# Ledger of designs, part 12: VHH binders against F-box protein At1g11810

Target 1, 377 residues: F-box protein At1g11810, of Arabidopsis thaliana (Mouse-ear cress) (q9sa94)
Amino acid sequence: MTTTMSTLPVVLVDEILARVPITSLRSLRSTCKKWEASSKTNLVGGKATARKSSHVGFILIGDKICSMKLDLNGGDDFVDTSVNQVSAFDGFAISQLFHCDGLLFCISNNHYSNYTLMVCNMYLGETRLIQNRSLFESYQNFCSYAFGYDSSKNRNHKILRNNSVSGGYEIYSLKSDSWKDLNVDLEKSIHLWRLGSVSLKGNAYFRVIKVIEEGVWEYNLLCFDFTRESFGKLLSLPFESLGDEGEGIMVISCVRDDHLAVLYQRDTLGIWISTEIEPNKVSWREFLQVDLATLDGFPDVFIAGRFIVDEEKQVVVVFGQETELDLNHGNAFIFGRDGYFTSFTVGDAPPEDFTSYVPSLVSLQIDKTGKRKARDD

## First folded at step 19 (VHH; from j7 with S50V)

Design r31
Fold by ESMFold2, fold request of step 20:
Order: C-alpha cells, then sequence, then structure tokens
Structure r31 (fold): chain B 377 residues (1-377), chain A 122 residues (1-122)
C-alpha cells in the first residue's frame, strides 16, 4: 500500500485522477484502434525481406509511457519507428509496466506518492486505481509483481506481489477489488527478479535464480498459475548458467501472444522460442545464435535488455542497457543470421519494459456508476 | 560463518540522531544489495532502506530526508544514519542482504541479522 494513498484525503486522490485529460483518452483510444487495423493488415506476411513486419505496443522510456510502432522493412530502410509519449500519463512517473489481455498494470510515483498502482485499458480509455492493502505505510518499493488472469468465464484479472521483507505473497483480484494473503509453496532457495515477470496467456513467467550454495546460483524459469493461484515446478532452460561466474544475462519476452522467448547473453547472444509452454511444461527450439565477438564494429560493452522476436524477418530487436555506448550506435540493436546487425535510437533514454499491445474490450468501469463501459465521443 | 551483526542501537531523545551499523562476514559483501528493516512492538516488519552494490539507494517515504543508508565495502559494513528521530521510529532494526545480479535486485532478502534496538523517548 502506498503511504500517501492511505493517508490522503479522498478529495485529493480524486483531484489527481481528474487531471487525466479527456481529450488525451480519446486520442489514445483512436490510436489503439488504428494499431488494431494495422496489425491485421500485416498478418499475411510474405518473404522475410520483401514485406513489412509490424510490432505495436507500449514502451517505458525514462519514466514515461510511450506508444510505439516498430516496422521492420526489407532493403535499405530496414527499420522504421514511431514513438509518441502518452500524454494521459504526464502527471505520473512510471517505474514499471506490465501487459496482460490488453490491460496495462502500471507502478508510478508522483509528487504526492512514491508508489501508486494503476490498471489501464488504453483501448477503452479507462483507468482504475488499485487500493493498497497495507493500512499505514507502503512497502511496495521493493516488491516483485506479476499481472495475469484466471480461466473463469469473464477472466478475473489478478496482481501477484512478493513482499521482500516477509517473503510472503499477496494476490489482488480486480473482481473483488481486494488483496488476500497467499500461502505459496516455493523453496527458499528460489529468488525472484524484482522487475522480471512476463504475462503469457493469463499466467506469469519469472526469471528466477536458484541458489545451490553460498555464492553459487543458476537461472531458472518459473510460472505462476493465476487459475490455481500457485507456482508450478521449475521449468527447464535451453542453456546452462551454472558456473558462469555471474556473467550471463537472461531476459524473457513473449512472441505474439502464445509463445515465450528466452535470451541468454554471454560470449554469444542466444535466443530460443518455446514450442510448448504451460505452468509445468516447456519445450524449446533455437531461433538465433550470434557470436558477439565476431561482429565487426559492435560495441565492446553491451548488456541486453528487453527484446522483440520477429520470426518473419528472422531477427531479434534488443534494447540495450546504457553502459558504454559510442556515438555510432543507438540504444537498440537488430541481430540477424550470418553476422547481420544494425542499431537505431528509440527515445531520449534507454527503453525499459516494452510490451506488445493487444486491444481489449475488458471494462474497468467499476469506478463509474456501475455501467459496463463509458466511452468518449 | 555467514553473519550480519548489528550494533549502535540505544535510547535517544526525540529530535536526536543515532547511527546503527551492521558488520558483515562470510560472503563477498560488495556483491550484494543490503538493506535495513525495522519492527516496532506489535507491528509487522517493514523495509526502511536499501542500497545496491553500486550505491543506489531507496527509502520508505516516512524516513526519506531523515535517514541515510550507506556502505563501506572496504570494511564490509552497512550503516544507517538516523536524524530527527521520532517516537514512531522506535523499533528493532535489522540488517539484511539480497542477491544482486547485473545491478538487479532479487527478492526476498535471504539472510538477516539479529537486530539492534532503537528507542526514541518522547
Amino acid sequence: as target 1 above (377 residues)
Amino acid sequence: ELQLVESGGGLVQAGGSLTVSCAASGFTFSSYAMGWSRQAPGKERELVAVITSGGSTYYRDTVKGRFTISRDNAKNTLYLQMNSLKPEDTAMYYCARSYEIHGEVYTPFDYWGQGTQVTVSG
């Protein structure tokens, strides 16, 4: 719970929410509908280099949510980007962004609070503030979060969080508008990356480490099943991380809306895509392997961040973490087969928390007179 | 042999200052994120501050501007400088560590000290 939220007068909280302009919500809704139409047009995809592949979604740049369209073309103009700051969030500094079922779960601070939880339907232009369970002071500054839904008829969307101090878990239900404690049977040797869950088909997938002994750990993959409200077993990875002396970097992402992808960076940049993915079962196929040392002109220091797989173009777009970038390279790289790579720039700061957008008709209208949905005109 | 030993607690008048420290041994201190939590009587334990291996800091709102977390990697010691103390700061203060991989902090804290008592008289 955010300390300022629990202690703020209701008038002040309503004033903060009222500062989201109606015109910004309408423009955002129109943009999302345009993306839906564009995505359907690009589904027919022809030859890998002859036709455009399009990726649309939201990306966190600095502390701002931006809409993004990334077109991968053939020929000399391989990549085109369109990035626009979403003005509806101008009063918020967003620190984390999760996507599930066309909804965004956002973690924000602002001049009234360091920690605010919101769920937004960008297609419908709806926003819902999540009341924090903790009554007096917020401890969310160091929680790990996940966003998903169960398999019920109307998909009850849920938020999972792990308290870094108690090690306990809580789960929030959008339907009941309430948190509850969750008894989780998870080994104490397993640690969750604070920023690292990805939602796929309603469930959340975590990059975790399993501690074998003091200072010795390995990466693992773990699913939280929002229907059963429990973790599955550790899922096999297509690479070995034990004994890498902490040098390997693992990142996870979704491919379309039905597969998981894993990136592992060490001497090589390896990307695998799931062929099966369920809470207790995974199978992998290799997608791309790049020996970074053999790339002529590639930066001496590169640390992979979020990434996008394009199967039609047989490339991976990887957003780099700012460490040591030279003047000739942007903050994003495209890797392909046979040593192909190029770079480009997205925004004024290193991109974080990219998520694909899928339009949604799920209404958040519980905050408005009880009607199913309310739309601008 | 893994140990976190807090010290420096005691009785302090409201408005006063106190520094607590945590001596670490049995692990490579500079490779871990470190934090302070506290527990007042009858209350749940709550996070106070965190410092990464690289020196980035995070504070709960009620202590920001009054408390300073710091670390001395050469001495394997974590500090919490507490200024402008209030009776509500009365608690047992615990040192803890968490795994940090490539600058990213993992949850939950995996090892805790025994704590040091801070009592702020009104």
Scores: ipSAE 0.659, ipTM 0.852, lowest interface PAE 1.3, mean pLDDT 77
Fold by OpenDDE, fold request of step 20:
Structure r31 (fold): chain B 377 residues (1-377), chain A 122 residues (1-122)
Amino acid sequence: as target 1 above (377 residues)
Amino acid sequence: ELQLVESGGGLVQAGGSLTVSCAASGFTFSSYAMGWSRQAPGKERELVAVITSGGSTYYRDTVKGRFTISRDNAKNTLYLQMNSLKPEDTAMYYCARSYEIHGEVYTPFDYWGQGTQVTVSG
């Protein structure tokens, strides 16, 4: 019997799949039905040596979700970037993108009167449309969202949102496929960034301002714990941020899946990475400080929107916000130690969002009883 | 002292038009995002429209194409032009402010006016 790819022992197939890069997923699934089936129950690339300076994720450009591969390992060319539109979101106008545990949470502006929220597992090719709690509520654009999961064995993924008018909160459970009101104790002087939070280890971290007095505020971080379904204490930042409209801008990002990074831009660009982070406690280490005025070729008008930290190369990639002046034309900047500075072009427009991607076997299917199908570990 | 004072409400027939205004004082009006919300009897207050400091506008679907939110920073005044009014638009209309930092809007709205009543007769 001629050994074919389809006749390979299951154990060997699993070993092969575990060592093949995630970028070869399509090829693997097209090899044979057996391999396709195996890839849906086992994570491809689980044992693959990931290049530390290779970043794979999803970005939001305009209202389209794209995949992005950023490789900083280039010899002559410092940066190799590939961007491709994701067809799974065809027909949807996406306004916000979140990532948690291999799942994408998206807000759509599509006139689907009842479905403006969706959760996607790109690895499994599954999508769940989330029905609004109120059949009459179609305008949710000014809610701040968080995406996370609890500490249960099967990780119940949840969505938190606030009401911009009432100041109340709602929480959606993927497991129950339902919304409930959440009574949380948050001081009135705390305001959340409208475009939501960053997910880290099941929790969500918000950019917030604490209003001290009228016209005077400071940046803080605020964690939402999806297990306890409560907010933590305000987390102090490693820089002074007391100010007003003239204050700098703060941006947050994940460093892989382990740490939170904060960027603060004013006259200087500072980046810090958390050493320890919990709902009620955080410690920071300085990663990079850059005097922007000393950099030749740095634009006069630039506001940081998103950034990626590469600890191996000891650089930070910063994407600008889209401004009316559109001066950044999709340019990104790389900052490093000792005055290292360069730029590259991602596309015609800068990405509005970036999320690192990890594959997940989390099923979005609901059983006949309305319960999430738990994969038996 | 921080103040938001709505005006311009009244009784209007279905299909008619009305403009409500909000006069702001006690803060740097041009630096904040502003919004209109409304509350009908027995219903929750709902967001109607928002305008950022940069002039970007957002509308709820039910008023899109009929309502226009605008602002005059020189006059510290927020406006809501309402056309093709329907009985369902009957509500107390409130203006509110939201913090905005470098073009980024924060939530929730933190200060509200006293409201102006809009009544649309069928």
Scores: ipSAE 0.839, ipTM 0.938, lowest interface PAE 0.5, mean pLDDT 88
Fold by ESMFold2, fold request of step 20:
Structure r31 (fold): chain B 377 residues (1-377), chain A 122 residues (1-122)
Amino acid sequence: as target 1 above (377 residues)
Amino acid sequence: ELQLVESGGGLVQAGGSLTVSCAASGFTFSSYAMGWSRQAPGKERELVAVITSGGSTYYRDTVKGRFTISRDNAKNTLYLQMNSLKPEDTAMYYCARSYEIHGEVYTPFDYWGQGTQVTVSG
């Protein structure tokens, strides 16, 4: 029997790839190149046979990493979710989660109350602990982190951290298995959100504030370029935050590993998607504007958290923050055009983080000693 | 002028207790996250505890359960109650502030006091 994979919907192909073992992925990816070519020539037909829009990834609920599959049916259809705790992290309390290049960077607090930094390949079942810089613990647990990679031939994955006490920066290289001090030239008026950055195409993007004068600030966007190992210039935002009396909420997210999205919440919820994004340049287009005050039955207090853009269905999924939710409305919301919204519950506590997932074949193994690395390239 | 002034340091025996305080002026104290750090002789300065404007707290693991950070927004004063003190707690203790937006703390701390010495003898 001959398979007719050319008629499969795109969402089903993605589900197959996410669950196929490594060896099968090589064979299936070559077959899927044929599906990709067929999809380009049969685009209208593929849309006519479209099924659920699916988002697959990892989500942080409380201090536990969970796998998540979110199916969006659109229109009058229901939202279907599947959330399962990842047992490999039992015994660890995860406080922060970052995704880059199919790898997870996790900050955890083990049973002994010591912070542990690790990089995980969930598909291969590999975990790599990030070594302490010196015999004495030199990094601060109260840090701002970022995860990315440089433009080298085989991508060197790196971790940036900001020491909240000294204000200094350090960078870790997975290739060298070592930290170094980083001398960055960043204005003192710029402050980084401690618990979050997002990775896009190897670089990290931070929500920052720029202090104009004592107690007066505005949101800005800032990129750390892991190839140059330096920050870019402040990137323009598609909205004004100065003069919002500190009430505006800015959230950033990635869209399909290609674009950055930004959410700005006041009485309205605005979402923009980048049309161009580079360390020193950004352009934006509007995606959705929602007047929250006009939504019947919407909770009085809502603080947007992480979000997912679904361009095909023209909706956004927004996870709320725990302390600001009405218990009767669930912990996640879908917003669409013309005042459409619905709510649902994921897990037994509001999600704190979400990241999409693409299987990675990058091995995290380092040699047994790590001392005799090749001196010649 | 923005100021953070620590006080209440001194000599205490191991197992004893001490409270240090930090008087703040020149800014809207209730709008900022506040923290304590410490620096032992010949060592790097390390974070001890943080308290947000809403009262949420963070502690370095080695002091959790022994130290309590608190704030009195009416008096513009930050406190650190230190119990079950150990010789390893001997350090200069510094008060600091950072920006806080919707309960989200930003880094680095942007202003520091001059410190108060705590010495634990054993």
Scores: ipSAE 0.636, ipTM 0.838, lowest interface PAE 1.2, mean pLDDT 76

Design r31
Fold by OpenDDE, fold request of step 20:
Structure r31 (fold): chain B 377 residues (1-377), chain A 122 residues (1-122)
Amino acid sequence: as target 1 above (377 residues)
Amino acid sequence: ELQLVESGGGLVQAGGSLTVSCAASGFTFSSYAMGWSRQAPGKERELVAVITSGGSTYYRDTVKGRFTISRDNAKNTLYLQMNSLKPEDTAMYYCARSYEIHGEVYTPFDYWGQGTQVTVSG
């Protein structure tokens, strides 16, 4: 009997699905019913065991969305990285990338002078273009965005953005396919990082500064709750970051889909991971602390841009950001809790963002009644 | 005391040019991102252009290629050179400050000037 794709043992199908590029999952799920079933069962929700040892997701390099597989256990080298441009975004110059619950939210600057907002389900191969309201059209590039979902049965995914001029907010609902003004009260002394937030468990967490007095500020964390459609309280950080005492850089990242991590860089590099995190409460544990000055081969000029925590390997991968003063040329550094230090190159440019990816069955289709169809698979 | 003072506004014919300026004082001008916004009668204030401390610029699409935002840190002055002006450019123009940390810009703008009126006649 000729071995066909449909006759392969389920265990092999599972192994294949776990190892193929995430961008191939769409095609593979369509191979046959068996593959689709396996895909749904084992891949959706992060159950793919083979992927657990790797960091798999989407990254933004320049204005291109790429898939990335980062394996810190690979081969003769400590790091095995596979980066591939995602063709689905050909023709779009992407300025920002967000991930939430298997959906990608991206902002594109089309050469033709209008920013396009789009939400993509890469697994289903669905894309929704979001129509901008005229009022906020001029602010699209300067808005701070958040992507999350509410606690409804089928999770209504929503987008929050602010007006950089007025300080107002609006929120988009996938379910209603509409924007509305959001009357949220945020203290005037709180400023959001322009490049947005990190999504975690349906909520979004902003890197913010709290202005204490003129010229004096400190970093804080701020959560937006998409269920309540409100901001939480400023969340305490595990470090001091007064701007007048020397400016450090704070970066936030998800640890898989479970925790939030914060990086603080000044003379030292500190990483903390949340133990408990809610809109109004957070607790932290220290993951690592590194004196950068003690590391041979570490550049004199380095500003952390993005980072990935691998709790299994007890290391953190830190990507630099390009500055006018220093082009990091895609260099990344790995720091271990035991003092381990190495570097590698991801590409020609550092990633602007990294988002861990788990496939989702959330449909982006609008039914004939104008309602979003939820797939209950 | 923090101050932003706009100047240079006036009446100009369509197709003409005008440069507005914003004099900053009371803060470390070079450390902040600066922007221009405008408000036309009966309309909401809209962002026109932004310049970071590092000199990166952003423009509204409708002004791209016509307007140039620049800064002189030694003079603590922000500029907006407006060329090929159109009647729809008529507005009160405001300069504004935004926090910037290690090249990262924060939103919203937190301080505004009193504005300078630009009127473009058709």
Scores: ipSAE 0.836, ipTM 0.936, lowest interface PAE 0.5, mean pLDDT 88
Fold by OpenDDE, fold request of step 20:
Structure r31 (fold): chain B 377 residues (1-377), chain A 122 residues (1-122)
Amino acid sequence: as target 1 above (377 residues)
Amino acid sequence: ELQLVESGGGLVQAGGSLTVSCAASGFTFSSYAMGWSRQAPGKERELVAVITSGGSTYYRDTVKGRFTISRDNAKNTLYLQMNSLKPEDTAMYYCARSYEIHGEVYTPFDYWGQGTQVTVSG
């Protein structure tokens, strides 16, 4: 019997699906019913065991979305990195990238409009272009965005954005395909980092500063609850950051889909992981502390931009921020316990965003009857 | 006391040029991102241009190639050079500041001047 794709054992299909690039999953799921079934059961929801040892996701390099696979378990080489441009975004200049529940939310500058908002399901191959509510041109690049979902049965995914000029907020619902004004009560002393939001369990967490007095501020964490469509209380951080322009930098990242991690860089590099996190409450455990001054080969000028925590290897990968002052473009540093320190090159430029990716069956299609197509379980 | 004072507005013919300025005081000007916004009658205030502390600039599409935002940190002054002005550029122009930390800009703008009126006749 000639071995065809449809006659392959399920175990082998599962193994193949676990090892192929994430951008190939769309094509492979359409191979046959068996492949589709395996893909739905094993890949959707993070059950792909083979991918657990690697960090797989999408990144933004320049204005291009790329897939990235980072393997810290390499044989002779401690680090194996694969970066590939995603063709699905050809023709778009991407300025911001968000991830939530297997969906990508992108802000682009296209040839036809100033900014285009789009949501993509890479697994299903669906893209929704979001129409701007305003008939007027707005510089959307200066808005702070959040991407999340509510607690409804089918999860209504929503986009929050602020107006940089008015300070107001509006929210887009995928289900209704519409924008509405959101009257939220946020203190005027709170400022949001433009790229500071990270999605976790349907909520979004913002890196913010709270101004204490003129010229004096501190870092804080702020959650937006997409179910309640409201901000939580400022969440306590595990470090002190009171200062001014000369103070340290805070970076936030997700640890899988379960925890939030915070990095604080000043004279030392500290990493903490949330043990419990809710819109109004957070607890932290220390993961790593590094005295940067003691590390041979660490550059004199380095500002953390993004980071990945590997709890299995007990290391942190830190990417630099692309700044005029950063001479280490494309370099990443790995910090571990007991003084472990090494570096590797990711590419020509450091990634601006990293999002771990898990395929999703969330459809972006609007039923002609006004009903969102149900998740094919 | 924190102050932003705009100047340089006036009446100009279509196709003409005008430079507006914003004098800043009461804070460390060089440490902040600065921007220009404008508000036409009956319209919402809109962002026109932004310049970071490092000198990176951003423009709305309708003013790209025509407007130039710049800053002189030694003089604590923000500028907007406007060329090829159009009637649709008629608005009150406001200077604003935004927090910037290690090159990262925060939103929203937190302080504005009183504005300077720019009127472009057709």
Scores: ipSAE 0.836, ipTM 0.935, lowest interface PAE 0.5, mean pLDDT 89
Fold by ESMFold2, fold request of step 20:
Structure r31 (fold): chain B 377 residues (1-377), chain A 122 residues (1-122)
Amino acid sequence: as target 1 above (377 residues)
Amino acid sequence: ELQLVESGGGLVQAGGSLTVSCAASGFTFSSYAMGWSRQAPGKERELVAVITSGGSTYYRDTVKGRFTISRDNAKNTLYLQMNSLKPEDTAMYYCARSYEIHGEVYTPFDYWGQGTQVTVSG
């Protein structure tokens, strides 16, 4: 008698996928069609399950990529966290990571090369080093990056970056394995956050500031449309930042790979989720408002970093940016309705970034014509 | 009035050293990220080094180990110490600032100085 992956309950399949090194998953897909379909829907907390309070993805801790599973099981107000360093990246010091369409785009600075750009398909075990343009290599750690895809039949995955000196842009195509200069019509008053963007449905969304006058600016949201290869108009935010004298903190994240969420921290912590989101169109609904001053035992200094929305549990998980070493709390916080708050620790250093993960069958190979080869399922 | 004024350029022989500086006024210097770029004759302007308000630094690979960017927030002054100079370092050197908000740097640079000429001879 033998056990096949296709006979395991879906819950156990998710647990196995979260624990197994991703490159070893390739050998299992040929034996279980249910397994492959399940892995595509479960790792990002897909829309298919009503019982799901589990978030899986990748997080930077120090300069190491770690896999993370975060279970919010409710009922007893507890969390279960699993964080494991991904040994496939041990030769690299990762400074930034992006996720799009089940692919990771990583920026690395290891001791034997200055800066390495790579795209990884963790499910297929494929890694592609991105061809660098020598003229712009000095700007890699001072660029704004974005990762996305166009609406072509086989989705051409692309990387956008800007030149911090000229304000010019270039775009890389995975299909052609090449960079090209991109003429972008963006007002000089708009400044992009250097550490990048979040990808949603193939497009990238940036936290930006718009400078009104010297020393007077406001946060805005901006989309880069990878199909048109252009920026959209500034998208409205559900809060006012202009009158905050630069004290407010804005963070963006994705929810279920379907919506954006925005967090704004000042006297309160506000979280909104998009009801519509397109390159030139956005609508918001309020998700949570927390008056931090009313929370007993909350640390005196807290600066919100990346966050995860759990709509089922009606909570938000917020990773703190680096704070004082002598705090009596962990480096991650859960906020809920009616003043609910708790904290916990993720990893042995402050986490810097989080992105969800979806297994992908997208091939990173390039054919002889410079076109990306399609892979059969 | 916002100003960035570079100084300290000049002629130096190959293998020599030179420090250029940039005096800032009209803004809160300690709140911004600062950088140096350069433009050689017939070439496009290129980034040389960046320093954040918190002191983190970034360097172009061809100058790493030879150049040191630093800042003195009490004097509102940015510096670039250039050692082991080569003829290819000959350029007009410009200082610039970029917005930095809650430790996060924005792009592109929003204000530039007039530059100071550095000429390295054989």
Scores: ipSAE 0.657, ipTM 0.844, lowest interface PAE 1.2, mean pLDDT 77

